# Designs tried in a protein design chat: VH-VL binders against DNA-directed RNA polymerase V subunit 5C (NRPE5C). Part 26

Target 1, 233 residues: DNA-directed RNA polymerase V subunit 5C (NRPE5C), of Arabidopsis thaliana (Mouse-ear cress) (q9m1h8)
Amino acid sequence: MEETMAEEGCCENVESTFDDGTNCISKTEDTGGIESKRFYLARTTAFEMLRDRGYEVNEAELSLTLSEFRSVFGEKPELERLRICVPLRSDPKKKILVVFMGTEPITVKSVRALHIQISNNVGLHAMILVLQSKMNHFAQKALTTFPFTVETFPIEDLLVNITKHIQQPKIEILNKEEKEQLLRKHALEDKQLPYLQEKDSFVRYYGLKKKQVVKITYSKEPVGDFVTYRCII
Below, E stands for the ipSAE of ESMFold2; O stands for the ipSAE of OpenDDE; V2 stands for 0.75 times the mean of E and O plus 0.25 times the DockQ between their complexes.

## First folded at step 13 (VH-VL; framework fv_ecleralimab)

Design p6 (at its last look DockQ between E and O 0.53; V2 from the best seeds 0.00; counts 0 for: pae E 2.7 > 2)
Fold by ESMFold2, look of step 13:
Structure p6 (fold): chain C 233 residues (1-233), chain A 122 residues (1-122), chain B 107 residues (1-107)
Amino acid sequence: as target 1 above (233 residues)
Amino acid sequence: EVQLVESGGGLVKPGGSLRLSCAASGFTFSNAWMHWVRQAPGKGLEWVGRIKSKTEGGTTDYAAPVKGRFTISRDDSKNTLYLQMNSLKTEDTAVYYCAREYDEWYYAFDIWGQGTLVTVSS
Amino acid sequence: SYELTQPLSVSVALGQTARITCSGDNIGSKYVHWYQQKPGQAPVLVIYDDSDRPSGIPERFSGSNSGNTATLTISRAQAGDEADYYCQVWDSSSDHVFGGGTKLTVL
């Protein structure tokens, strides 16, 4: 053929015997627009997730439009500027940090560098890494050396907030006092609570840890509410 | 760095009252569930009671032998735990320890004070 | 009310393994914690949640819990291990309960 077209939408040089030989050049950087939108969506979901976990989140961050996001961070945001650090509402001395990772492979060297970079952030009790690449086994092992829990989310898992599906049951996370009262009320011991057998995406969204208990309310018309309790293992 | 220091022990007659204090340092006292544990001379450990963090309700619970006679309180602004003991009996004679619960989801005591001796005798 | 039973004493030869038991009805449904108390000192947590060690406790201390019995195991016993040992649980009816204590003698 005297001309070929790329499926990805970017034309390159083409040669032909009867063609003028003109090459198309994209007027805009489609990859840049897609990149900023992905970070916007993931960052918005992260704020919603943190709010739902009980962190103090500014309403302005939850209502930020894509246009406003691009005005502040640009079409190719600097990832360090995207970080989120917010305190827990029930204990403002406890903070969570969300870090957006780049597309480069994540190695032990990368994890060590991050550890040093955040060493002065007093009050961190948890961290979330938003990944664009897989972590190798050694990098995953290195995360266990942090003095707090480190969670990882592929960016693709944050492009949509899974809790906004209309068929999700009502979820309430019990504090320690509420768990103790539940056990006393039913004459149960700690290990006798049913284990959580619900989707792992739900456990990840709320950041649930070992020994926490969730109250799950299913609204069954017209029989009424069905309540069950599950303990994270 | 992390310390619990009891004070206020002494000699008291049966039917009397005594107030113990436990000064905490080196950790966020307001988040901790705090306990009193006692040990009669030459005997084993006995749980006396506890007070929860105010965020978790601030409620108290007591072992049956002391219920109604002992009151646990806390002052988070002073990092201090208290035990008010009323209507004391000779069987209340013991070293009284304050103890910190290990973590918000566990029922283990990871930090103990040195103890203060309470002697109930005429 | 819920009770925990420990032997009054256990003897172990220097360098050998000591096992201290803590018995209670369905204790395997609970998390068991262990404390060491040396003469004239406050207790020290040596095992929590059946088998976990706090920072600074050597690996020769281990624990297990199943059925009606929890066990504290001290491998390669040293003279410095001579102490009283207490087990402890939380119980939904009786709250916090300690065992009666076991005096470990290292011969």
Scores: ipSAE 0.371, ipTM 0.758, lowest interface PAE 2.7, mean pLDDT 84
Fold by OpenDDE, look of step 13:
Structure p6 (fold): chain C 233 residues (1-233), chain A 122 residues (1-122), chain B 107 residues (1-107)
Amino acid sequence: as target 1 above (233 residues)
Amino acid sequence: EVQLVESGGGLVKPGGSLRLSCAASGFTFSNAWMHWVRQAPGKGLEWVGRIKSKTEGGTTDYAAPVKGRFTISRDDSKNTLYLQMNSLKTEDTAVYYCAREYDEWYYAFDIWGQGTLVTVSS
Amino acid sequence: SYELTQPLSVSVALGQTARITCSGDNIGSKYVHWYQQKPGQAPVLVIYDDSDRPSGIPERFSGSNSGNTATLTISRAQAGDEADYYCQVWDSSSDHVFGGGTKLTVL
């Protein structure tokens, strides 16, 4: 009757002390580091937006890393150096200016000062103001005094490019002929197209105008692509 | 100043041909969709046809009464619109206007010439 | 073919409001444009896209469009408003279509 001693194998629980070397990277995210990152993101998105609107954009600006950006502009960028001025690809005489505003409240005085500052820029047909503060109604009204269209973007709206989200549908902008063909093909009247509001983020990103039509393609696996059209209102 | 000026109108016999011109100034003609509209004496406005911008394909469309007889063309280098009218009929008698389609996706005519009179008579 | 119907004539007393109608099948789903034409002159766009007014056109001119009828309204009619008025639309089958025109007389 051999007593087979059951060797109790001590499963030494090797507590793998995952030394969570949470290197407290002391987020001394220097307030400057956060600011520079915000401007980098916003400026990059602005270049992408301008490219997608048909402006001539240098690929080097689109591929700029945060590190390179900080090397060029520093941790506290001068707002004037962040400005973008690029020509339209279809008409190089037409230029758009992107101006980054400071954190101070935007007043009529601020807008007038800007107007004077840019008055020597030849060929400006549009301007984008990137805002870090709210603009009052008087300042907004003062924007109408410019001889060209002025768009405003809160900087927060430019921190992420809305077109790069994986779940975003493909958007194609129809020209006037294509719109007409669409209406003919489907025997639709102009007002019978589903609407997209002018305030929509995509509309603003692409700089679409009222009565333009966009083709929106949704990819749904396994069903395939669903296409819809919307008219800007 | 934005302006359209028609020329080439006159008297022609039935079955004859005439070519109208419209000189454009004060705007980027090459980007404009251009139209011909006519008005018979004491009658209403009648759309004749259009030509799209070259960037939009430069294609032409015509009203049914003139289709196959009239041809619209443009010379962007000269800022000039043309209407070639062949096989003219008495019912083609009208003042012919050139008009610009409004640029901002509107199917309206914002600029008109003063017109040129075409009289088709035996 | 798509057709637009206008009254042949409308009369208005000086300083009163004139209304000129333009009827078409489902015209409310289209954008309507209006032109003023004075004798011996070219047409002038006075309203586009139902209710929008070109620069230089007085605020007295307004437009509306719903159902089967578009309306040009001329408030505080002036002697200088006496003219022919034409409505116009774009149609997918007929392209550009004009109404028959309405003669406005200011009394």
Scores: ipSAE 0.760, ipTM 0.933, lowest interface PAE 0.7, mean pLDDT 91
ESMFold2 (binder alone), look of step 13: mean pLDDT 94; pTM 0.958

## First folded at step 14 (VH-VL; framework fv_ecleralimab)

Design q1 (from p3 with heavy chain R100K, light chain S51R; at its last look DockQ between E and O 0.64; V2 from the best seeds 0.68)
Fold by OpenDDE, look of step 14:
Structure q1 (fold): chain C 233 residues (1-233), chain A 121 residues (1-121), chain B 107 residues (1-107)
Amino acid sequence: as target 1 above (233 residues)
Amino acid sequence: EVQLVESGGGLVKPGGSLRLSCAASGFTFSNAWMHWVRQAPGKGLEWVGRIKSKTEGGTTDYAAPVKGRFTISRDDSKNTLYLQMNSLKTEDTAVYYCAKEYEWYYAFDIWGQGTLVTVSS
Amino acid sequence: SYELTQPLSVSVALGQTARITCSGDNIGSKYVHWYQQKPGQAPVLVIYDDRDRPSGIPERFSGSNSGNTATLTISRAQAGDEADYYCQVWHYSSDYVFGGGTKLTVL
């Protein structure tokens, strides 16, 4: 009668409290508070993005608290007041405009109305539309009628700055010379570089163009740094 | 309007020198990589050399046939590209085109109408 | 040195499709650009990055690149398409390389 002592392996459920710093935004019913917070987050991320793209951004806009934002714009911000217009640091004559769109479907009529509204803005060389609704194909086509590049971002993509994510590798954007040196150094053809798609959130955040190359450094302890290059396609 | 206009072509004797100019307008010249491309009479296109933007070092590269004889330079304040040609040979006889590089593509999006250089005894 | 080979001439009937080839070692691993040159005129970029068209270039112009051969395709050939066509690449050791050019005749 061999008493098979069933070693009850205490599987200590190490509840790895992934302290997902998902601050439980308490469901306080303040629907107005949610909208203002969304615009605050998106606008802050937009300023950070513009800074990182080389635009001149006031540090006061980057350090603005939610409370201060609400004091200035209210709980139901007027979309026109949320607009950002900043010059390029390298060429102050070139300005980018960020426009926050409403929750209504974006139509050709909406795009034309916007075009008329911004027609008096001198020196616009780019525009970003922050979308809260889907844009139909016709409206998208109407964006090509602008005399400058128009980018679109769902507001959800701006609620969090992707570059601040702890798990993000170090990313360096190569200039054209550095790209060429890379290709020469390694005897690489341009198509031999791993690809990064233009639709990638990182590519969109930095406003990278097709054929640009990024250096990506992954730090893995204890293995060290791993470096890779990717070409935007 | 985006335009390149070459000048300075003409007749020169073998061993002579000539300086070509290319006036740029309608784009930010200082940011552009600029090139010279030549075409001998009844022949194909031949890359001569380039100059990078000053922000990217302003370095020059040359095709083997012209290396050591030709010098590319730029004056960004004048939106002008130059090609100094020394020790000219009969085989250097060509229409010389100024060309702008198309952003990141290693292609030429804007061309001048060219200027004829004739090297003859 | 890296070299590109093109046929000397190609003929196409009006309204038909012309194909101009450009051959090079592993050219499929490169991006190919194409230029149109009419008599007495400067070259015009008609295709870049194998298949992309500059603004103002008709949709009749298309490009492909695979293996050792890139191809410029001109659909519904018009009399105005009669020109010399040059392929071009960048190479890490040879810099900018042109093909020898192809004369397209529209019949």
Scores: ipSAE 0.833, ipTM 0.954, lowest interface PAE 0.6, mean pLDDT 91
Fold by ESMFold2, look of step 14:
Structure q1 (fold): chain C 233 residues (1-233), chain A 121 residues (1-121), chain B 107 residues (1-107)
Amino acid sequence: as target 1 above (233 residues)
Amino acid sequence: EVQLVESGGGLVKPGGSLRLSCAASGFTFSNAWMHWVRQAPGKGLEWVGRIKSKTEGGTTDYAAPVKGRFTISRDDSKNTLYLQMNSLKTEDTAVYYCAKEYEWYYAFDIWGQGTLVTVSS
Amino acid sequence: SYELTQPLSVSVALGQTARITCSGDNIGSKYVHWYQQKPGQAPVLVIYDDRDRPSGIPERFSGSNSGNTATLTISRAQAGDEADYYCQVWHYSSDYVFGGGTKLTVL
């Protein structure tokens, strides 16, 4: 029954160090309050990300407060209860699953166990793993054997929604036909477009793939809108 | 196993017509841009035409030598691509390949084994 | 209309490096794809996007593209590499364009 986390805690709690911002680092758990807040922030960002990718997300999940989250899930949430499974709006038979992983290292055994666990979930076409630990190279290779794409996000990357935290330009994603019409209109081939790296945080947020093109519209007074196009590489 | 199988080739007199079929399996045919590419005996590869997915308009494009004479169509319920060839000329003599466009690369990653069309008097 | 030019033939000694060129106006601004075709067979994609290999293509196949010339390089040439090789691009006005083909002979 005793706590075994002797070396992972914060050096001081928030009340005793409020005037000194260096005494409690958010990555090190010192209370269940920090753990539940991290899951709350990451889970909220995940719902916003899924909505923005075109999945059907209940508005109640997007507006959930930290206190409401804690009332439902507790100060140390059970990870299986945090999972998200929502359908794609354009094809409700297709679903995405978001799984929150624990702090233990992710191994091939972990990946195979997950595969078995979800084997009866018909209609899954994509999965996102929210990681709290590193995944060894054998586990990473094992993800490629799933019959659908599996994305990974360190939980730290989901604590802030990058699309809401800063003011951003308007982004429109072109389909394959729209890209070709753009190229013909401007007498270009795709190698001639400016590019945006596949690792870019916005590319990852929207789940964009190589060769897709985004239309970026900047609004600036007094000149008005400026439009540019970027190809994912 | 991803596979394309052409059929319908044969001997036809100039001015005649012929319809080729290409049966597809192992990929989502309805999402794919599909092509016909031909190769005259002892000669190089020549693009004939393309049909886009129906969700992206289902439009066709043709190489100049065949425009107005050839028609590409698709039946997504049967996973089948068609090439209707009318007003055939001796220079249309070739092996006709069915090919799948590779994602967004403007390349051909899957080819059938081809079907021979001979246009001769 | 956009055109691609290849030499008609290239010879290489067994175990040596073969280079097959594909010339076109400003071809360096376009992605080049390469196909191998053995007698009586369909073409097989061996390089796409100038230098990338599809799964199953050995590392000894490589590609480069700059200026007006793209090159397919086959190191440690084997007898089984004897084939016709075609380059191909997409052009905004000419659509899909193939080179005339190069017969590689391994001596």
Scores: ipSAE 0.661, ipTM 0.897, lowest interface PAE 1.0, mean pLDDT 87
ESMFold2 (binder alone), look of step 14: mean pLDDT 94; pTM 0.960
ESMFold2, look of step 17: ipSAE 0.543; ipTM 0.846
ESMFold2 (binder alone), look of step 17: mean pLDDT 94; pTM 0.960
OpenDDE, look of step 17: ipSAE 0.829; ipTM 0.954

Design q2 (from p3 with heavy chain A32Y; at its last look DockQ between E and O 0.75; V2 from the best seeds 0.71)
Fold by OpenDDE, look of step 14:
Structure q2 (fold): chain C 233 residues (1-233), chain A 121 residues (1-121), chain B 107 residues (1-107)
Amino acid sequence: as target 1 above (233 residues)
Amino acid sequence: EVQLVESGGGLVKPGGSLRLSCAASGFTFSNYWMHWVRQAPGKGLEWVGRIKSKTEGGTTDYAAPVKGRFTISRDDSKNTLYLQMNSLKTEDTAVYYCAREYEWYYAFDIWGQGTLVTVSS
Amino acid sequence: SYELTQPLSVSVALGQTARITCSGDNIGSKYVHWYQQKPGQAPVLVIYDDSDRPSGIPERFSGSNSGNTATLTISRAQAGDEADYYCQVWHYSSDYVFGGGTKLTVL
């Protein structure tokens, strides 16, 4: 009895064959260009964020140019095609889904519709919603009905990768052992570490959780390196 | 369902040895720090020791009363935690619980039902 | 060694509010966890990080921690709340420390 291992359909990332056709994109008024550029930037940042969170990201997605993006997705991308689904490097059975929302108000109905639409996705352990509109309290509450963690990002927060800012300090995320060693070394109580709030853009980018500790190194010439630790609260 | 199940408890003479096991199910055992906590009859809870995850070095720590006599180990391939108890004393008589550490909180979120160890002449 | 002190027993009338204290040196600078243990059962985490509740724990359970005293509060006490309650902390020199436990009686 040959147990036909059902090949669980990985989300077929449509290998868009970039045909190099140098068609002269005439300077038509770039109004459609603004929306596509916005999605390009946000999607690129999302891939970078996912990489930095330890997900398996194809380098081709990180190196995609705006021109290539427009070639694949058009000037008015279909939101469903923009979706990202990638596995965690440490546990390939765990996948995260990034969903780009439209400009319409996000309602409980919208959230429920999304829940139904993604219900067939096996192995989802997290989801990120990229928002172009405000989410009301009821819709936010409806996100808690998902069997996994759902994060929300205004699309504006993804237009620029905050980690690429030249003035950003070096940030290292401590593991639990390293945190404990830090506390022991300095005879510190848990609440004696300086705080970083969960709402901080850096914390959100890296998906850091409460009680995690980050090492922050500031390099100031000519004074040298200054190191500080912060606990997520 | 997330579950811990202790086994291996029983009657032993002073100076004897006993090995406890804790079988884990319903979660990725290898990712968690695991603990033993004991409770003497009619007494409070006492931390016995811990073993860290392999990814964080897999090191062990013990409470002073059991240090040098007890050894904690784990087999992640079997989702099993162990407590080797040597040179047992009457004071070691207790229900022994295995417990999972709750993420970053230094709290115990999952407990087994415990196994009774009786050290008596 | 770091030590936690709890009252041996607390009594509460049915439907009233019980308060169980846990005292320790500068405990307010630590995170306190609370466990419920019913007779013949394993402990159950009811509060972690001073005031957070695990999934499935009723809102009647709340925690606070300040100064030298942490408090578990059980509002609208039910007969099923009769149990032993233990506070617990982590300390950089003493590792995991439990309080002596408090027997809650519901009258």
Scores: ipSAE 0.812, ipTM 0.953, lowest interface PAE 0.5, mean pLDDT 91
Fold by ESMFold2, look of step 14:
Structure q2 (fold): chain C 233 residues (1-233), chain A 121 residues (1-121), chain B 107 residues (1-107)
Amino acid sequence: as target 1 above (233 residues)
Amino acid sequence: EVQLVESGGGLVKPGGSLRLSCAASGFTFSNYWMHWVRQAPGKGLEWVGRIKSKTEGGTTDYAAPVKGRFTISRDDSKNTLYLQMNSLKTEDTAVYYCAREYEWYYAFDIWGQGTLVTVSS
Amino acid sequence: SYELTQPLSVSVALGQTARITCSGDNIGSKYVHWYQQKPGQAPVLVIYDDSDRPSGIPERFSGSNSGNTATLTISRAQAGDEADYYCQVWHYSSDYVFGGGTKLTVL
């Protein structure tokens, strides 16, 4: 695990690492390794998730095909090359790091090694670990030693982007001012809003925190749009 | 270390003006809604007003007794909150605290030491 | 305008449990925050959202809120707990509202 972490600390540039010269008219199906397809899907979902959270994401990463991914990373990608480091659009000095973990059990040693590798990264304010194995409670506790938020996602949860499902409602994240105006408009206090649990899959997708409010718009053709607001708890 | 330090308090006659400053350090000042809260000698805490972060509109709200007379402003490049107090009344005599709103909770997690404003003839 | 009412004073024997109330119309539907203020010092947030403690506040401070009354509870009262205590809410029309304050005396 030290050997893998020692090669790279953080991606400092959002620019594409893959060849933009390929002209693919048809979508290429995966005829090779299942492993590369899983990383491709998860990495693409991660980029889409970061874009939707307000990070500056290179459009080329969002439109990368499986064939192009394999040309850059191979059929058994080196995990360090898969890392994502992108700045927040609203404050470019703040960056998020996404790390793809191996299949080995994740231990306190693994977490400490990661901590050391990123200790010189200026402006890192959040991190996401994409997991392929279980993390024991000691390793989980070690994540709290980071000076910023660390989230974990099993890779299986990233193989499909839940926001692309055809029946999914429109989701809008309110800022603090918008939340207060909503409360004043309806003569409400915070406690009177309907709740949505932190563990909900779309709450996790957007990285929403306690007290934030989402506007959910359900579109139903005969009746039109139905709007509801929910507060994260 | 997260700190708020007020300055500018003093003695002023009724009808006069005074400007208070609050220097912030140890946190990203521009992200926070900031407040003034006052406490008359021997009395309780009273909210004076607030200013929202610029990215969330930068607007101000005031308690009724000070509306139209007090103006809250901020300078994010200097990490400083201001309270301009005009048309001062003896009832404005108080220790004035600056306070930081706790994230999304409508609570005050960081307070300055306060600065005394005395309005008397 | 929304108003909060607190008793002027509460006394507690050393090592016993103190309870300080904050009354308001339907206060149970609002989140209540509590501050401790020692003489000559700035207030310190000790409870937020009815019952949550900021880091560094000992577990013997707790809170509850239902109906028309919120309560700050200080178990195993210590001499250092002697202070003024204020409750506070946000209200959609009155904005930030404080109670009048309660002086806790530890005997």
Scores: ipSAE 0.581, ipTM 0.869, lowest interface PAE 1.4, mean pLDDT 86
ESMFold2 (binder alone), look of step 14: mean pLDDT 94; pTM 0.956

